# Designs tried in a protein design chat: VHH binders against 2-(3-amino-3-carboxypropyl)histidine synthase (dph2). Part 4

Target 1, 340 residues: 2-(3-amino-3-carboxypropyl)histidine synthase (dph2), of Methanocaldococcus jannaschii (q57907)
Amino acid sequence: MLFKTIFYQKLQKKVTTLFNLETERVIREIENLNKNNPKVIFQAPEGLKLKVEKEIEKIKQYFKQKNINIEIYLWGNTCFGACDLIDNHVKNLNVDLIIHYGHEKLSYANPEIKTLFIPAYHIFNKDEEEKILNDIKNFIEKHKSGGKKVAIATTIQYKKLLKDFNPSIILGCRGEVKEGDVILFVGTGRFHPLMIAYKYQKEVFIYNPLSKCFDKISEEEINKFIKKRILAISKLLLNKPKKVGVVLSTKKGQCRKRVFDEIIKLLEENDVNYLPILVDNISPDILFYDVDCYIIVACPRIVLDDYILYKKPIYTPEEFKLFLKNSFKYKFDEIKEDDF

## First folded at step 13 (VHH)

Design m4 (from f2 with D107E)
Fold by ESMFold2, look of step 13:
Structure m4 (fold): chain B 340 residues (1-340), chain A 119 residues (1-119)
Amino acid sequence: as target 1 above (340 residues)
Amino acid sequence: DVQLVESGGGLVQAGGSLRLSCAASGFTFSSYAMYWGRQAPGKGREWVSGINSGGYSTAYASSVKGRFTISRDNAKNTLYLQMNNLKPEDTALYYCAREYLQPDWREYWGQGTQVTVSS
């Protein structure tokens, strides 16, 4: 009862979205290092960095009041997902702890430096929470009355809010959904629901917790997206590549070496010249080589979200395999444990 | 640069009407869900109304349902809130917002437009 009162007072003081940064847990984990002058790095998605800057000031004040020395850094570069581990970048700094905001640990990306993952759950006020939960309950009941079981999928920010619905949590570069006749994606954006609708060949509805509106992925929308990628593959068939750049990300959660090796083998079997390229962050600026196209062995969203920004065509490994098979049955690329 | 600029607030008598506008720039407006919120002095932030990217799905807080209408014109990159039968308890700073997405998490809010309803 007292906790709810304090929580509402905090909401009144803030004019922006509140995310639970778990300050007390972070402090406890730093204290549990039991080390003089521990070195700690804070890592966050771009949209959380200013909030994390303020969080760092609170933590610095806490330790200063206790007369405890602590060395704190904010990772200034991008953090796109839990796959974006910085171990290799900072190993020579003798870092004791990394605080990684906005994500959960991925099964296929194991940090070598002790890392605390803080999901940064979205905090809704009581009235919003009640409306969201009731809207979802009513949706489930309507479909249940029609004989259909609803599977709930969401992203990390809403995991706690939706815990009683036992949701599938969409993991960055892959989307796995539990059993159901209909899928309700609770979250923002249309990429994940579109991918899920295509992958499972099921109705996918959207409930956006911010606008509190229901929506649906249409077949037309799916077909338009898929057609763009099929056209890109068709152009490859019409103008077969003489030399291909094969790009492997060195980020632990994206460094799919087995997939990279398979692509190289396929290129060699087909007498296609290639340039193997290692990068940390993949961007248009760094792909300027004399090749006909690139195969991007990293997070698939780099290709699917950003392909228009690149000077040369870029493809996922799955798209390139479709080219080799002369197939038009599109398959989304996903990162899996067996890819490494 | 993403910007959201509200306008159309002011002083009205109870029972009156106002139409708020939110001019959006710096992003593909038609690709995003949008919503209105409000904040009265000394009170917490209150979600008021939301609308999907296509403009055909809308939602309202129970306190405004039947009196307020959210809409959007994707050709003009503008979000609207028509407020009818205004009550003194509708007095607040009204702001528009664009949903945040993964992986960026960037949130965008307007600075707000004041609505004051006299009795």
Scores: ipSAE 0.786, ipTM 0.934, lowest interface PAE 0.8, mean pLDDT 87
Fold by ESMFold2, fold request of step 22:
Structure m4 (fold): chain B 340 residues (1-340), chain A 119 residues (1-119)
Amino acid sequence: as target 1 above (340 residues)
Amino acid sequence: DVQLVESGGGLVQAGGSLRLSCAASGFTFSSYAMYWGRQAPGKGREWVSGINSGGYSTAYASSVKGRFTISRDNAKNTLYLQMNNLKPEDTALYYCAREYLQPDWREYWGQGTQVTVSS
């Protein structure tokens, strides 16, 4: 009796968020290759990988039933964002198509292998959609009545739901937001709305489409975050580094070679010794060199989210420039088109 | 490992009350928004109520507003749902959830606790 109860629970499907993986579109794009035994790689963020595993099974069965040979792989390494393109890693495999989930193509990160980007939009039921849209409409009207224009920012998962609000989509490590007197960030997490509040010096409100709660980025929150990074920079002023590791990511969407060259030039101009390091995936375990700190020329979130995990202090290029200029005016680093 | 464990469900007469608890472990509970959902027999998942990380901002589905109260105790890592004036249509498996975030999209849901409301 207990054995059956436990076994029954294991056979039931777990409650999970439903994302639109666009199965029919993926199948159609594979068929449109018009190739015998096409080679296809599926790439996804860690939290989507089990759903994508099931997607792969459906696609395998579809082509098996049509008696069409297909070679499918799941990319096993972490996908950190739209800037995490894998074509350099798999060029010797003669891959015909990459399916990239959870993101859109970035203008500054052009894949050389044909890549289909599947945004994986969050699917809400009708009652949820109605509540979310009405909550946002009411927020906008309330501020409009007070003479304030609301700019909407969101992430890729909610782009389709929010299309009628003409939202700014925060992609990769850039936080560009359209004109407005106040900003409403529709999404989860506090990093992006904090960054936007600091960048634009405007009120940033949050609507969380999962909890369906409104919130606001506080000045205290911003000040705490900025203070931590300023304190990290001030350590360089107290103990000037004798040798700096300068890390460049080889990932196409993060390989900011012009920024790397600029940093090297600044280090040479200031008589600071350095070690130039090329890395694909930046992690604490591979940065073990005899340096006083690292400058991470890649996605800024590697520094801002993970700095505590590293044995040596790590900095963004913008943070290191602040040290060299002896400046207290913190500036968030961002990936720009001219960085490459 | 991240765990969410619901409790407090059971069989109750229409008009009665239940208090659900969700014990959280394996993550910094006070840093995340949380929500309750439910799934009735033969029906899809329904969002019930949400609460921000600080516990000050709450939201409710129209079907439960005025009857249900979400709360949290960040010192005890516990999420609550007080359910009053229960109706047969509230019969469902109730589960708590932690919001997923970019960039990794990791989501966490409890196994749920059954609430059955008899006429």
Scores: ipSAE 0.768, ipTM 0.931, lowest interface PAE 0.9, mean pLDDT 87
Fold by OpenDDE, look of step 20:
Structure m4 (fold): chain B 340 residues (1-340), chain A 119 residues (1-119)
Amino acid sequence: as target 1 above (340 residues)
Amino acid sequence: DVQLVESGGGLVQAGGSLRLSCAASGFTFSSYAMYWGRQAPGKGREWVSGINSGGYSTAYASSVKGRFTISRDNAKNTLYLQMNNLKPEDTALYYCAREYLQPDWREYWGQGTQVTVSS
């Protein structure tokens, strides 16, 4: 009886990753460096770090068996996306290669150190794949019969699975979707679908590959979101800020310098005092300055998702512009290529 | 800390019924899609059933469709799986899981509850 329990516990300890970390590809890339004692840094989102740690152990073992020395580090700080590159942080270490998990390279964020992007595709068994694909096909056919074209959007972890549908990949805080009468977002959560729904002013359906359930962003949900943000903006009208913190992220994919400059100019034109702040990682604990509110020139999600965590009001650049223009036509903030 | 704790498993004869529960804590339960999976001895993880955050949309694997019913009580932070007409092939460790979100990528699942169906 004890042996069966230990075997079950050992089976449970096999950290079965739901994600393809492409171990062989990583190894090949390291080998291709053709360097003695290469220095490699692994960067991963929080949820993948432990899995990546195990990968590192495998990789170490592989090279050890080949009598090849390798210097490996796990990046201990954040990895919020492909926008969160660490090349600038590790310049002094003479790093040969960065392995970045969970994302693809952004066109507007270029690492100076060789970086291998591992998309970390979700691993489905054949039955799940078949179900997911059939559900999506049926959805498309249903709408097609009604004369509607369906555009598919997804996140990187499902790109490979949905390849035949030619999906738009939503990366970072950029929601570009191909043309369609109806948009189906395939993925988890509601942030991306909501963003897309607002941007295109179209109904966005959701298919969650994990639950295998359909959902939809309703007009009501969109309106609720907008109302909430408008209310936040309206507070500025009631209490005009005397001094504003303007926070610019130094992360390559979030360092929207042009947007920052535009905001500064607007503040100056409106005789609003401001404190310019440079930050790598934006968090509530680091924003304690004597200002009335903050404009966050970084990922819009910091404001939209985490605003409640901050002691003072935080706004996107677009939101603050609405205040300055005395407009209540809400504009969703999005990172654009021209922001940099 | 996020916790998922399954209960309700046990030994049952073929044709019998069980109701599994998953108690969730450490997160806003009503904001997340949930699903049940199972793992039989010597087999990989298998998706069983899913439910959206609002509880009005459900899905089932073909192997359990018509026999299993997934539900949730958001007020009680609890996920359920009613299993009827159980078969020996349903023998597995059943676990509840929460959807992972970007940018966190954290996957949460419980330790599981053992379901054994005797012939």
Scores: ipSAE 0.904, ipTM 0.974, lowest interface PAE 0.4, mean pLDDT 93
Fold by ESMFold2, look of step 14:
Structure m4 (fold): chain B 340 residues (1-340), chain A 119 residues (1-119)
Amino acid sequence: as target 1 above (340 residues)
Amino acid sequence: DVQLVESGGGLVQAGGSLRLSCAASGFTFSSYAMYWGRQAPGKGREWVSGINSGGYSTAYASSVKGRFTISRDNAKNTLYLQMNNLKPEDTALYYCAREYLQPDWREYWGQGTQVTVSS
């Protein structure tokens, strides 16, 4: 009642997307701590931080009304995904609960501090929901009429909306898709559908829930992307590196130690000098060493999205293995449970 | 800084036409899907029309289908909404928007341009 009224008044002043931040669930989890003055940290992607700031205000008022002391902090640094767990950063602060927005827990990244994951599902108006669901249903029916089974892939913010389609949930660092003759990616951006199209060698369509438009990944688009990465690998073949930096991310969901150790072993077997580097947040400004290139053992999107920003060439572990094997059968790097 | 600036609104008679423009700056316009929304008094934000980054795929709310046409000129970084056969129910503040992406979830909306349709 009161929450609904305040929320609608804010919308009349400013246009903004609605996300389900599950305020009542967060409050109950804090209450269930059964502690005097519990310490709670809120963590969110950059685009959700202003909405989470307002959530914090509401939660503070709730506990003030009940005369309950609580320490609340907002984690000010960027949150890139479910792999970006902060418990090691704050272990000495005796934090009782972390609220992690915009993601679900990863099976291979276990927080040491109690963490509540709030997916922050995108809330559409009823008319929008009806159109999105009908568009997808019509797409599925048309392909079924042609004897084709459609597999649905999406991202976390649309998971609840699309529940009746049994979607595969694409994580930024891993893309597992259920079996189908064609794949419909429901989401924004072209990287995930391109990766899926190449990985599975299947026709991939896109439905964007924001624009509500269909699109398709073309063979030319795939070839253009793969050619760029193959050209980057071929530079190593033309001028073999004498020294490489091998960068391991210390973020729990990206710290692929087994992959790191494998790369080191391969470098030693091939008599390539190397510098092993540990980094929390990988960025261009921290990689200034006297090496010919870097191998980034972290989320593969760092290399594939950002390589042009770096002063030295950067490669995924899979790309470097292709160089060592003199192979042009490109393989996307992905994070797997046995990588750790 | 990302900026979206709408223009072309005004007062128009029922059955008339208006063309809205949205000038975009501070980002690579041709890389993003775009859409129009509107907000009438006493109602929340309503999606009106969308267009893909290349400009060849479009979609419309049922209330405007057949009357409104979305388009874009990627060379001029401009999004358009041609509104024909306007009705009093189309009276609203119209916004253009850029899609948000993972991982940062940042969204951008313009300040809006008022469209008022008289009976």
Scores: ipSAE 0.778, ipTM 0.931, lowest interface PAE 0.8, mean pLDDT 87

Design m4 (from f2 with D107E)
Fold by ESMFold2, fold request of step 22:
Structure m4 (fold): chain B 340 residues (1-340), chain A 119 residues (1-119)
Amino acid sequence: as target 1 above (340 residues)
Amino acid sequence: DVQLVESGGGLVQAGGSLRLSCAASGFTFSSYAMYWGRQAPGKGREWVSGINSGGYSTAYASSVKGRFTISRDNAKNTLYLQMNNLKPEDTALYYCAREYLQPDWREYWGQGTQVTVSS
């Protein structure tokens, strides 16, 4: 009895999260191209690539059974977000369609090649969905009873689940939240909730739909984070840099040329030598120049999450401006439409 | 490389207890929320219990609330599930998981440990 149970369970498929890859919609969009042997590229975040590989096989089989030729590629390089558009990299391939998983189109990053954005919504079973929605409803009602209006913020994979709460969707390196007395961030990770708490000077709670636990961002946690970055800026005041590397990301949604030019102008006005650097993917191994620090003009999370990995100090453009102003009123860097 | 290795499963009579462990490596364990799931033969997967990174906020499925207790020891990089008053319907492969985050969406699941509850 025991050995039969163990034997059958060893044959079970490995458990994995289900995401809605909208296979039928992708197929319809390819068919609607009305082209002989269309060229299609699939792009996905690293954690979705194996699922998208299986999706590609399914789609290839569909068109093979219809005797329709399709030229399909998987974009093998990293996709970090909606800002990571590849159309400029592949325009010489005469690509007809890009399928971009895990994100929505950003208002400030317009693809040149026809691009279908597939959000890849997290599929919860009905029991989980019911618990998540009830937990959130109870939270809202508890605060409403205390005279407080709750604003909901979330990330793309939970957008459909939470539609009836009219959530703000955190996209790219920008955290815009609708009105409320308190904010409930529904999602994983603490960076966005912390940034929102500081930006809006409001109480921010977290509901994690995977662990189904509530949490909150404390004032101490905010102060500790801000203090670390202010200390890093203060080191520049004590040891003024002689030469600065200024790094601009060429990723279409991160190529903030106006911000880059502004920083260069400030360096020239202050007689600081600099090295302007263009990079697609920013990493510690490619920043090995003889400079005192780097200013990273890209997604702010590169600095804020990864600064310890770099041999030289790295700063956001806003942080460098604070150094120049001799200001300790910290301001998070964000990507804005006017930055380009 | 991220690894999650469950242990502590086995054969137990109804009304008995088991303590499951999940040894974590390859990531900063104390920075992530964790959860337990289970899957019985021929059934879909079921979320069982979750815990925040600090270990002070927990949640349970209604089917196990009051009988199961999730905990973690961040110094030992280990997640636990204490299962009391076990029922035959608790029979399943139990697995631990680490939350996935934006921007890379990487998920991590253990291979699971079998719990069999005899009547």
Scores: ipSAE 0.794, ipTM 0.938, lowest interface PAE 0.8, mean pLDDT 87
Fold by ESMFold2, fold request of step 22:
Structure m4 (fold): chain B 340 residues (1-340), chain A 119 residues (1-119)
Amino acid sequence: as target 1 above (340 residues)
Amino acid sequence: DVQLVESGGGLVQAGGSLRLSCAASGFTFSSYAMYWGRQAPGKGREWVSGINSGGYSTAYASSVKGRFTISRDNAKNTLYLQMNNLKPEDTALYYCAREYLQPDWREYWGQGTQVTVSS
């Protein structure tokens, strides 16, 4: 009698954020390999892995029903961002295709194995989408009426939603923002908008598309962050290091060899002993050498987010240059194409 | 480790009031923006209200603005939704959620608390 209603209630799925994993596109790309039993690896950030697991089940069922053999692997290690390509880790496995979720291809990191990038755009329902777009339009119009041009910055998962605003897409390791008198960062978290506010010396507002709240980066907040890093640099001025570990990441999107070489040259010019270290994944437990501090030549967020986890002080290349120049004019490190 | 547990739902007559709570644990509650969503049986998820980490900036869906008030107590790690002048259309399973951040994209939603509004 009411059996169907109760049945569907019991099958109701847990409420979760929807991301566009582009299942049909992935299937088409696998089919376009034109190969019997192709080898495919799926790579995703930790928070997308369970959704990708379900995606893999859909794809396995699709090919099973077509009586086509396919060899599928999930990359079990963490994907830390757009810079984290796994080509070098798996090239000996004769892999035909990598599906890389949550990011776009970087201009300075070219995969050697065929790679399909799936941005995993956040899916909002129609009412949410309308509210977000209207909130942003009203913000822009308010500032335009005050004589100020608003530049929009966002992250990859909102790129499609915001396409009509011509947004700058902030990459985790660097941020370029188009011209404007003020900047509106559309996204979550405060690190990117803080960095942008300091880098461009402009007012930075935040619109969080999940909470749908506006906020602003304050001068006090910027000064507090900068003071923390200047204090870390000041420790070097007080206690000049005798030996420095210089760590270069071998990940394609983080292997900033030219920056590494520049730092080595500066250390030699200043007669500072050093240990050059090559590392794939940088973590506290692998940095146990007899040095006074480390310079981390990789993605700057490794230092800026995680420095408290390390037993020895760690610095970005830009921070160490400030020490050598005895400068208090703080500069955020970021990955640039010319770094490689 | 991260848990969001909603409570305060129930059966209420139209025009009545109800206060929902969302107890948070396993993370630094005061560092994250939070929001409420709801889902009526057989319908899609609807965003209801959001609040920034400090609790001073709030937003509401047009369907609830003026009737619902979101708030948070960062000392008690609790998110609230005060629901006044309830309508039958407000009948749904109400979920609290924590924003996801980079680089790991981890999302968290509670299991929800049922609100049923009778005519």
Scores: ipSAE 0.767, ipTM 0.931, lowest interface PAE 0.9, mean pLDDT 87

